# VHH binders against F-box protein At1g48060: the designs that were tried, part 7

Target 1, 365 residues: F-box protein At1g48060, of Arabidopsis thaliana (Mouse-ear cress) (q9lnf6)
Amino acid sequence: MKPQEEEEKNENMARKRSKSSSSLSIPLDIATDIFLRLPAKSVVRFSCVAKHWSSITTAPYFTNSFETRPNLLFFFKEADRFFVVTVPKPNRRPNESVSHTSSQILDSYQTPYPKHSCFTIKTESVHGLICFQRGTKPIVWNPTMRKFKPLRKPDKSWESLTVFLGYDPLERTHKVVAMPCDKASDECRILTLGSADQESWRTVKTNYKHHPSRGNRKNNYGPCRCINGVLYYLAEIDRHRLIGKFAFLGHSNVKNSLPMWVLEGEKKGEWSTYNFLPLSHYDRRLEFHFKLIGITNDGELIYVPNTVFKTFEVIYIDPIRKTFSLVKYEGVADKGFRQRNGLGEDKPLRGIQYSPNHVETLLSL

## First folded at step 23 (VHH)

Design R5 (from V1 with S30D S54T S56T)
Fold by OpenDDE, fold request of step 27:
Structure R5 (fold): chain B 365 residues (1-365), chain A 122 residues (1-122)
Amino acid sequence: as target 1 above (365 residues)
Amino acid sequence: QVQLVESGGGLVQAGGSLRLSCAASGFTFDDHAMAWFRRAPGKEREFVAAISWTGTYTWYTDSVKGRFTISRDHAKNTVSLQMNSLRPEDTAVYYCAADEWGQDDSKYYDYWGQGTRVTVSA
């Protein structure tokens, strides 16, 4: 048993002993099982109702076990409000080359926009967390818990840096990685997310001095991906692009092909480049109206509208199987949505940022 | 010894207001959700209002929504029920209760007060 599992067992046993006096109607194990099957929102609600529930839902064994299906999360700012919407990823229909379906939203909420925050997504959703960067400071966000955690600057001397978010499956911890990007450097700072008292930037040296890419809006800022505990990112050495361990959806200006890097084999760490057909291959009319935002874990390209007015449709394309799925999400951007959220009807939803493969986590930041 | 002591009951005219209070002792108050129940003459005990262990979440039976407000004071180990716009149908013995689970079902509440009588005259 991994030391963490033993600690969790011990904590669970300790909790069982202390509550011997109250006629708990539901055993801890049953309660745990029930909560693991509930939506995160419901779990959080229970936690707010009673300390007993909170004790379960905040326990490491629970937080580590709580897993949801990957979905599409997106958010946008309107005035002083931050709108967050989660929509379900449709199930694959391998037998249908073209499909048109409708779906409902899973969750939506608004929160006050954190003051003085620029929420540019730096990372994809990594085990339920999203990392932003404001200047030289990272900000970690848990959309499920609706919590933001500003981090300290990784190094006082760094004027320009990029941040990445990874997950260590062995330690079951999130790690924020920061590197300078204004100069070639072999320095890296790593912060392991956990208790406030334990958070510190650790210095790690890389094998080479390099310029990690900060990315741009077109590339969803800092193309990086965490795969099995390994962080892959784009970097340059002496103006040469390091192709070795990088998963990125290259927006190649190549009008007729979409280059994709695919990690071949879990162990070999070999990357292959594939050229896929652009969206225009399926429908030329869509090319100007939709943009690529990412790829699902199961290999579908995700296209979202350039402009969102009355409807919200997402296109999922399997480039290998050449399947096309258009999903209309009801309750997004429509009259009802706007009315419920106090949004105008005459304006498009602007500044929408997308986070594919989003899972919910109950991790306390 | 666990004690819940209700106070503030009395006779009030329809449309009037009362504030009930419950003082808790003998258990970890901050770990328990608190609730008010009531029993009208000839009726079963029914849920009225509850407040979460943190005090941040409250819920009410439909008939009292907008009229009653439950609150708690962690420093004083008290829970209160502000009752406004009282109606004759609100006439009952009101009970304070504590529960680690924060439920609406009275059968799960661990601790109960003796109750305070509220009478609303027409």
Scores: ipSAE 0.147, ipTM 0.650, lowest interface PAE 1.2, mean pLDDT 83
Fold by ESMFold2, fold request of step 27:
Order: sequence, then C-alpha cells, then structure tokens
Structure R5 (fold): chain B 365 residues (1-365), chain A 122 residues (1-122)
Amino acid sequence: as target 1 above (365 residues)
Amino acid sequence: QVQLVESGGGLVQAGGSLRLSCAASGFTFDDHAMAWFRRAPGKEREFVAAISWTGTYTWYTDSVKGRFTISRDHAKNTVSLQMNSLRPEDTAVYYCAADEWGQDDSKYYDYWGQGTRVTVSA
C-alpha cells in the first residue's frame, strides 16, 4: 500500500463520515462535539449551508468552548480592500537547532475597507479579538468571523485616546479600556463586550494621574499585554517611563477606582529580563531583511520580512533553547495569490500588520 | 435626509432575468459600500451581494455567485443587481442597504430601502 493510496483511503473515509452525518440525523450532543474539533473555516462553511448546523455553532456554549491553537495573523490594505491571512505556528521538532521548512496558510480572505480609515494602530490579539481605533472611535474586529463592530466613543470631549483590549477569565468577557493620551488623567473608560444593552462605557478612576505611552505608528506593535486578566501597559508620569497594571478579575460591576500600581523599571523583584542574541548571530545575511514583531506565548521571538514581494518567510527563534526556524509559507504573496485577489505583481505588499498569538474564536460581535 | 429607493422587482419565470436598481440620496454615496439583502417569508434577512465604495470589489453569498452581478454608478448615485438564471428559491423581498463597511451582517447597516418584491414562478 503506497502513501498516496493510504492518503486517498483516509480522505475517502473522512468524506464518507461527513456525508453520513449530513445524510443522517445524529444526536445534537455528538454533532456539537464533532464541530468543536473542526477548524474554524470548516465550522463556518457548515454553518452557511444548513440551519440545523447553524443553530449548533451559534449557541453560547459552542462559541465559548471553541478553541484553536495560536497562529500568526497578518493583514494589510490595498485601495478599498482589507486582506487577512492566517498562518500556522510551526510544529518545532524537539531536537532541531536549525530548521528550514515550508507550510501552507490556514486561511485568507478580503473584505471592504472604509474610505478615510487607517487601522495601523491596534491592540494585540486578545482571546481572538483585535481592537482598532478610528480617531476616537474604537472598533472591535473578529478576524475569524470576519466582522467589525464599531463602538460608541468613550467620551465626546476627548480629542485623542489610546485603546487597550483585555480579557477577564473569570467572567469570560472582553474588556475595552480607553484612556486619554493628550493629557495625564486619573480616569479611564471601560466597556464590557456583550449584548447591545450591556455595552456602555463606565468611568473608572486610577490611583495616579498618568497617560499611556504613545505608540510607534511605523512599527505598530502595541504598548501592552493582557496576561491572565491583568492588563500591563507602558505609561508615563512626569517624564519617567513606567509599567502600569490594571486588573479585571471579578470587577464586572465596579464603578469605583480600581487599584493601579507603578513598576519603576524592568529589574524590580517581580520582573525578569532576558538578553537574547541578535538575528545576525544565527544568520548574518538576515539582519537587514527581517524585523522583530513580537513573541509567541511559548517564548519564541518572531521576525518577519521588511518587504513581502513574492515570498513570505517568517523566522521563529527560541532564545532559551537557542533554536532557529525559518518557515516559508505557501499560498500567499505568490503569483497565484496576487492574481486571485486582484493584486499587482510588480510591487511589494505594503502596510502589513502582524498579530502573533491569534486564536480563532466564533464569538459573535 | 437619507433615501434608498428600490425598483425593478416583479414576477419572472424560473430561468429568467431581472434587474433591480436602487437610487441613493441624502448621504455621501461615494464614501459608502452598497449591498443587497433579501427576506423570504418567515425568514431573517439574508445577505446577497455587496460592492465596495470604489465599485471595484464585489462579493456574493454562495447561492447567487455566478448568477447575480452587483454594480454601481457614481454619476447617478445608483446601485444595481442583475439577477440571471433565477430560481424559485430566489423569491423574496430585496432590500438595498448602505454602510461604510459593507459587511455581510444586516445589523451593521445604517441605511435601508423599503424593499422590492421579486417572485420567481416554477
């Protein structure tokens, strides 16, 4: 039996089981469990073709239970289109010091892009959602469900703000935090994502007047991280750069001030620092062609190319194990992808944004 | 004030063609994506087709892809839906809608027309 015949036999078995479930009435509990194991694009496809399957995949239990492993999301705009691509994190073999592999993209799509919008300033991906701001109006994006939800302005009198996105693991809800960034303030606004009736901004006071550190638009990597219900962000009090901390654990109805404390440097007893080798240590030729964009939840450094023209390669470095992995992703940036999407073949893709650690979520906005 | 006025609905035999038109006024047409939705009796509104604010990008629900064509005319502030190879399951009230985003969920559209009825006979 050859590998091709074994692959064909497995594919026929999978098609037979899938067709049988569509042709036969199966118990709702079993169908739910099957769908929870599928990739998000498969779940979405089945939801589009049958009302019975749509009722399963839109139920609160299902959307709250659906989990995927973290992926790298990249997106960019061209003219009036917004292009989104999801690539898998490589499955690193345990004893490889250096790896060069190829991988397929998981998903790609395009959607309209509003005139006069710029989505280069954004949060990290937090439990499958990303938040942009359009002026002083926050916009929540679910890349998996391909939906954008504009939110009401946090305050009509604010002329500029910074938006953060967090997740409360006890309540299983996302929190959007807005702070004015044109002046120091001891107030912020918090909105809990949920039904339309529950989505009102509330005012929260902090322990100290401060403002968040302004983002670097050219690099557009967010100034914050949400870890286990705690938002950590860079802030400034009088000229000193500090790390702010804002906890969401169990504060669903609090309008009073939340505690905020100031960390005065990276070497406090509550923090660890790590000095890692530069990219040139692993391959001198790569130093000027790649840039660091972030770190995976597993501690791997992620480097992406400065220019994406015909090839899309990503470098993953584990600075503790001192391993190097370069992955060439097939099905993106190449001639077929560009023609299929109406993109030019003679210019690099521009304005690319990246979101590491993106998990897929079926949450309805 | 915003107005979206559909026209072109009616009765048609299966396999036939029909062209819907929507005239827009009271907002900056060139800044908005335009869409068509439909509602069959007893059902929720369903996305049919959308076109970007430039008119160069279009997208369709799977059941109409290849049969329906959306277009827009920036000089006349109109959006059209050419429906070919019509089937009885295409019978619905068709609505024109406008939004800056052009998403495929009806709850995100700000402006709606009154609807025009399309009936496809077997």
Scores: ipSAE 0.005, ipTM 0.349, lowest interface PAE 9.7, mean pLDDT 73
Fold by OpenDDE, fold request of step 27:
Structure R5 (fold): chain B 365 residues (1-365), chain A 122 residues (1-122)
Amino acid sequence: as target 1 above (365 residues)
Amino acid sequence: QVQLVESGGGLVQAGGSLRLSCAASGFTFDDHAMAWFRRAPGKEREFVAAISWTGTYTWYTDSVKGRFTISRDHAKNTVSLQMNSLRPEDTAVYYCAADEWGQDDSKYYDYWGQGTRVTVSA
């Protein structure tokens, strides 16, 4: 062993020793409390400054405690760029039946987009994560951390599959669920994110052979919802479209009513059907320009433009209180946004996908 | 076989310039984002720069912004890193990497070169 290798080892050990005496001037509990109150971006920055901070912010106790207000996230592809925009939901104004307001966007960024890749959104935002599917492989995305985690194929033999993203509130873990959708099957594969065996799909059998719906991009979210740790999804059994217990805010072409399925009594799994007034009730002119994409956690219907050009407006309707709120968001789709991002002025933003009720998570994928 | 071969490393004085090159083979170059990472002695590997599959999008770690420029040549299947105004803290082994997603996290990169050593003297 040549003397030079020992000296480099000794210098490396000496340099390691000198950095170790950073007397943690801030107790762990205090640091944790401080970080929990910071914006996600700030927390990430701190994590980059010191390994100690990174250890705190990546710890399960911290990531599980970090919670932000639900916002509207949307993203779109332009050429080889993936644009992500977060806009805040306005506060409810209970005393105003109709409101028109302006708001700034919370955040926007772009990231590279892989060639010939089409992300099919499969899930709503589930505790800060979104699941995509590319072919037979699921992709988990953390918009806050700007990280994509491609997962292994759930089963080598599967030619067509659908994926769901759930959250187990007991274990406080995200779970990716995969099922074949080209044939009736009782097989399910489950991958738990963050586990030591993150690369392993466990097999679970369902009680019945069924054809889960794959969903499509046009429908924004895959036809699935995770509610209190339970995944609800559309499936076919024996050619009967058993609308699984999905609260589908379906675009029913029913001109006169907006059917909405609501989970009543979360513990009992009972669903109720409600008919709400369509957008045309509030403003007939808007019906042709806006589309329903979902509902906020607090019960407001979210309408977004069919086509986005120079402005980006979102309509929030409380169907119970019959309140109407139109919010113009500044900083997206406008001339400034386009110039900053090298986008054409005369081109609509295409292929926008929306994720309502998006919360930020610092979870490392 | 997938190969990434880095070249252009060496000894340079502070304030000097180097141009690193990486030759890629064995995979669809045009479908992958390309990146440079570096590992300084006693430190972990860190992201330096990346370029999208089309070459139209580039991004850098903050410490090299304005000094380093990443580029790619699709015809030659090469990625380059022009390093200007080099500093002693830039001393590291520089690695070329390929990723379909073009992320900053090295854990997602599937293909790596062996690295080229860059030493910046004070």
Scores: ipSAE 0.015, ipTM 0.284, lowest interface PAE 8.2, mean pLDDT 81

## First folded at step 26 (VHH; from R2 with A50V)

Design L4
Fold by ESMFold2, last read:
Structure L4 (fold): chain B 365 residues (1-365), chain A 122 residues (1-122)
Amino acid sequence: as target 1 above (365 residues)
Amino acid sequence: QVQLVESGGGLVQAGGSLRLSCAASGFTFDDHAMAWFRRAPGKEREFVAVISWSGSYTWYTDSVKGRFTISRDHAKNTVSLQMNSLRPEDTAVYYCAADEWGQDEPKYYDYWGQGTRVTVSA
């Protein structure tokens, strides 16, 4: 019995040495910690070049734990090319009321894009993913991994829908929610990204027949925020406008058995509003050259130029501290960027879209 | 009904050239990106090259960059792969594929050809 046990241990030791001694000198726990501290660009490069690291960077715990600082995503389409640029959020200077700084872009790339797709109908960035619509077919985009995943239609009979993207912090999964938007309905479809071998839509009943609204402006966006596993969106029930509420909380010790709660919109006592100073308060000349596109997770208003030609400047305003920051981003729109990307130098960049609060994720689509 | 038919494979010496062609029918060719994938013996399909629906964007895997050229002919509904400076490592079955997106993994492609064999002798 003893010789057989020694023989098994020796064989196991030899197999262990052949795997661990050939490529990696660092314990896996330490290597994982090192990789979690690197920018996503570096992690992807290491995985592509030194393949013995791929077991670390593709592990579920690593991809679920890897998140970077929130950034501003800047993208546009020219012909059949889709250009993507990531710019960093500026450093905070709480004791400086006005600042002008320069910064480099973090990353840029281009990728092909389908002839008939429209990227202006999109969700906000939610834990590193963005969802587009092509008619009634949702398309999930991971800008970090540079991948798009078209999803099956939520329902073959729906001619019009709105797609939302949410995140369940307990399950650590993204949820895609589709609702009919041309008729009131008490049914919606939910798909969990990354589930098992099948990504199928399930039907969920809502408390009331309603339909979501796409927003008040002509830009075809619907206000939607996912906060702590709850989607908040504009909706209509019986001619009343309200904020719809859809929860994605986990099922462990405390269940949320009702997937949607609806807040009465515009009712006294259920709404909170916060008014911001206009851009002209800080500089009258800027009002006609910049537009508001969103708010950082830290509460800063983000203004971008109406026209991007040779320079790219972004204004960040903290409306509580009443501070103003203008950042000129180098490496975009300039001669070098245009030459690297085969873009003309004599015209403004066209059709630019922005997604604030984008974090990098290694999630595989 | 959808049909992708590859041709131009065969035996070639290292350093030589081949031109693969893929004829497409049964779908709107002008709306699709076209790609080449290959499968070496004992391996899975790997991305080789893609060309966008307009032909203005091309992308290549690193091992073929500078040696292979993808092109498309909208009048004939064909996509071609000019393979120069061939190496024994390029030996594989080459597949033509079509998809609206033109991404670099097989799971994203809707339409596939049956494949054409390329053998590169030392």
Scores: ipSAE 0.096, ipTM 0.578, lowest interface PAE 5.6, mean pLDDT 73
Fold by OpenDDE, last read:
Structure L4 (fold): chain B 365 residues (1-365), chain A 122 residues (1-122)
Amino acid sequence: as target 1 above (365 residues)
Amino acid sequence: QVQLVESGGGLVQAGGSLRLSCAASGFTFDDHAMAWFRRAPGKEREFVAVISWSGSYTWYTDSVKGRFTISRDHAKNTVSLQMNSLRPEDTAVYYCAADEWGQDEPKYYDYWGQGTRVTVSA
């Protein structure tokens, strides 16, 4: 059997091996379109499979285009575990004044959490990111990517500071803003996320010395809201003037009315005040068991239980449309949830913090 | 001074077992998650396993699930990695790392050991 036939077989086997890796390279545009239609969790999974996919999903054009529906995210700490749950916002039922529905959770996971770390939200969810503060150091969190980015202290001399999170719609970048809160100051530190120099705080001076509010830990939302690239926050000037309009006043001690400030669309800086009725107006019994945590983008007040034990129910009230919706979320805090997560059956879930209108982002921190 | 000192590496045959240990000092051990990373020749450092500060939570990379077990001893300030059913692809320098958050990305870890070499022969 002549040596020439073995060489041809080896070349044909090498050619057949080279032809079989016809890596069906999905064109970039098609791949992009596919990924934009997938759940964030799926996209993340795919990104872990191949570098090529990762390059797509991390590209600014993709991250900026990836949009999800606003949902309700909440989290709580149990021992050294950090639990994160996302539940869907129910669709509005305009024809029903009162509705009782059930819904499944969208996603849940747990991750390690540092000992003695404060997990109090310092900022609202801003384009999918949330900021925390540990002492004098800000921490940026991407719940979708399950990543935390600790930041350097904004200023070595600062003993107490507050942290805000904004989004610049022009630059399409997140900005972390830090200010001292123990003294009146006109100094701000700004860190732009995603920049090549992510470690540098830029100094910006404000027009006035002021004391930004640190917020109350009991309040579910940080003392700041970013609207169209502008940070609105509560601050004291000379201890007498509260400067800062909250788009929503969460816990007003006012038993009989809930004032809400709404930024009216086209004219920058025009705020309208709405007085909403408290939950007790709808059902007096509910007021003792539910607390207001915020408002949906479409104008529904969100009430959550004071204590979560066996069930998790959320109330959505549209005071304008006069609609009441109670949604029971299955798979939260129930026996199955607790068993799956190694939680005790007889202990209420405590210290739950909520982030309404949370969108998912695939931004790499 | 912060120190992480790995030990227990060596040559092992495929299917064999090794137990790595890391002794930690110079920081509050009980406040930190401890992790193992590895770097194979010609590859980037990759996450292997993490254990939370209390030890109640562990997470593993998929390739080592069911084979590797991470544990910690608070009394001794040590973290261990029991490696069973070792494979040639597990050959790497294994690094002990400490982080308050216990994440899977190396960039978030502040403290690193010098590493211990594990070689798995076919």
Scores: ipSAE 0.005, ipTM 0.308, lowest interface PAE 10.0, mean pLDDT 81
Fold by OpenDDE, fold request of step 27:
Structure L4 (fold): chain B 365 residues (1-365), chain A 122 residues (1-122)
Amino acid sequence: as target 1 above (365 residues)
Amino acid sequence: QVQLVESGGGLVQAGGSLRLSCAASGFTFDDHAMAWFRRAPGKEREFVAVISWSGSYTWYTDSVKGRFTISRDHAKNTVSLQMNSLRPEDTAVYYCAADEWGQDEPKYYDYWGQGTRVTVSA
């Protein structure tokens, strides 16, 4: 029995030790449940490891189910860098009328920033996405995924336009809405994100010709809100400022009261007006150093510094319970942060924009 | 016409070094982030590195951190990728790309080179 047959058997046995790595295939439902409980960063990391995990984390059923706690997100540009910082909202301390606490930041990162660009937030964070406008082109941003999606101009003929971001709870889709703002118009362009036709603007007519407000760079979110699938925005009809049903946290220079519009009935669209105490009521020393940027989902007013130097502090006020909470966030604006990021020590952080109630989404843009 | 022309690819032994270069023309180089992507056999194109329009910011995929260095020369309209400590898994066609944003996915880039092949032998 000739020695040649033994060599062929040994080569064939070496080929069969392809280690069937029994990929312990976790059932899809179990894997989904696990991922829904993980931090967004972890989910993204897992998605990069295996295609099968990516298929789960990118599926609409998963992305629609992925929910995180609302946090305060803020961003600023420095030269060619875009800085993004997420800080946690402190837990309420119902038994303390006044509190001073410190907290670490949740996350910070940088991305390249386009030259000669200035991004102003046009909309509040809507299910984890933020909309910017660069000239006549909308830009959708996913802070969690660190992705920017420039969109096409809604209409070639439009010289001046405003953009809004909404969410359709029935279709579970984000929609970008664009309107001309230089003239009264009943024309609206709508782009649905995630659709096969993502690049197409559909035309919708409004009931009335109106001038939607573009807002200004000093105003966070622009003059718009999306509530339960309804987009509220400031517009003018026949020179009458129809304050559309906007819950405007009126920056009214009214020294003695902060008027707030609250939508009380989702179904009936009834708005109530409340007058809250200004920041000066709680601490007069802080009134000139902090500005109101919004309200948390649980009803706390958010005050941020007018100028950020060596420290970053946020004030949360419950206007109903009359509680005051000052939170110093460690790891941002301080010497360590500046050194790590190559920022000057004596320069204020400029052009900070804020997004309260920001939730994370894994939606691909 | 926009052109990105890669050079510097070749055969190298594991542990060796290569320097890739990309010459850019037909667009405003100083207004664009420059990136390197690579495509290994049987795999999708993946992000390697990006440098901002000013050159002050760089970002790398984890697998190349500490080994690869991206740089740019504004006077020459070139971007370079110094690759040290090369591994067999670095074998790929390397592509130069340009975009205003400098994002880390291929779908965001409008301008691409033809690529240069890098082969790392064991």
Scores: ipSAE 0.803, ipTM 0.921, lowest interface PAE 0.6, mean pLDDT 86

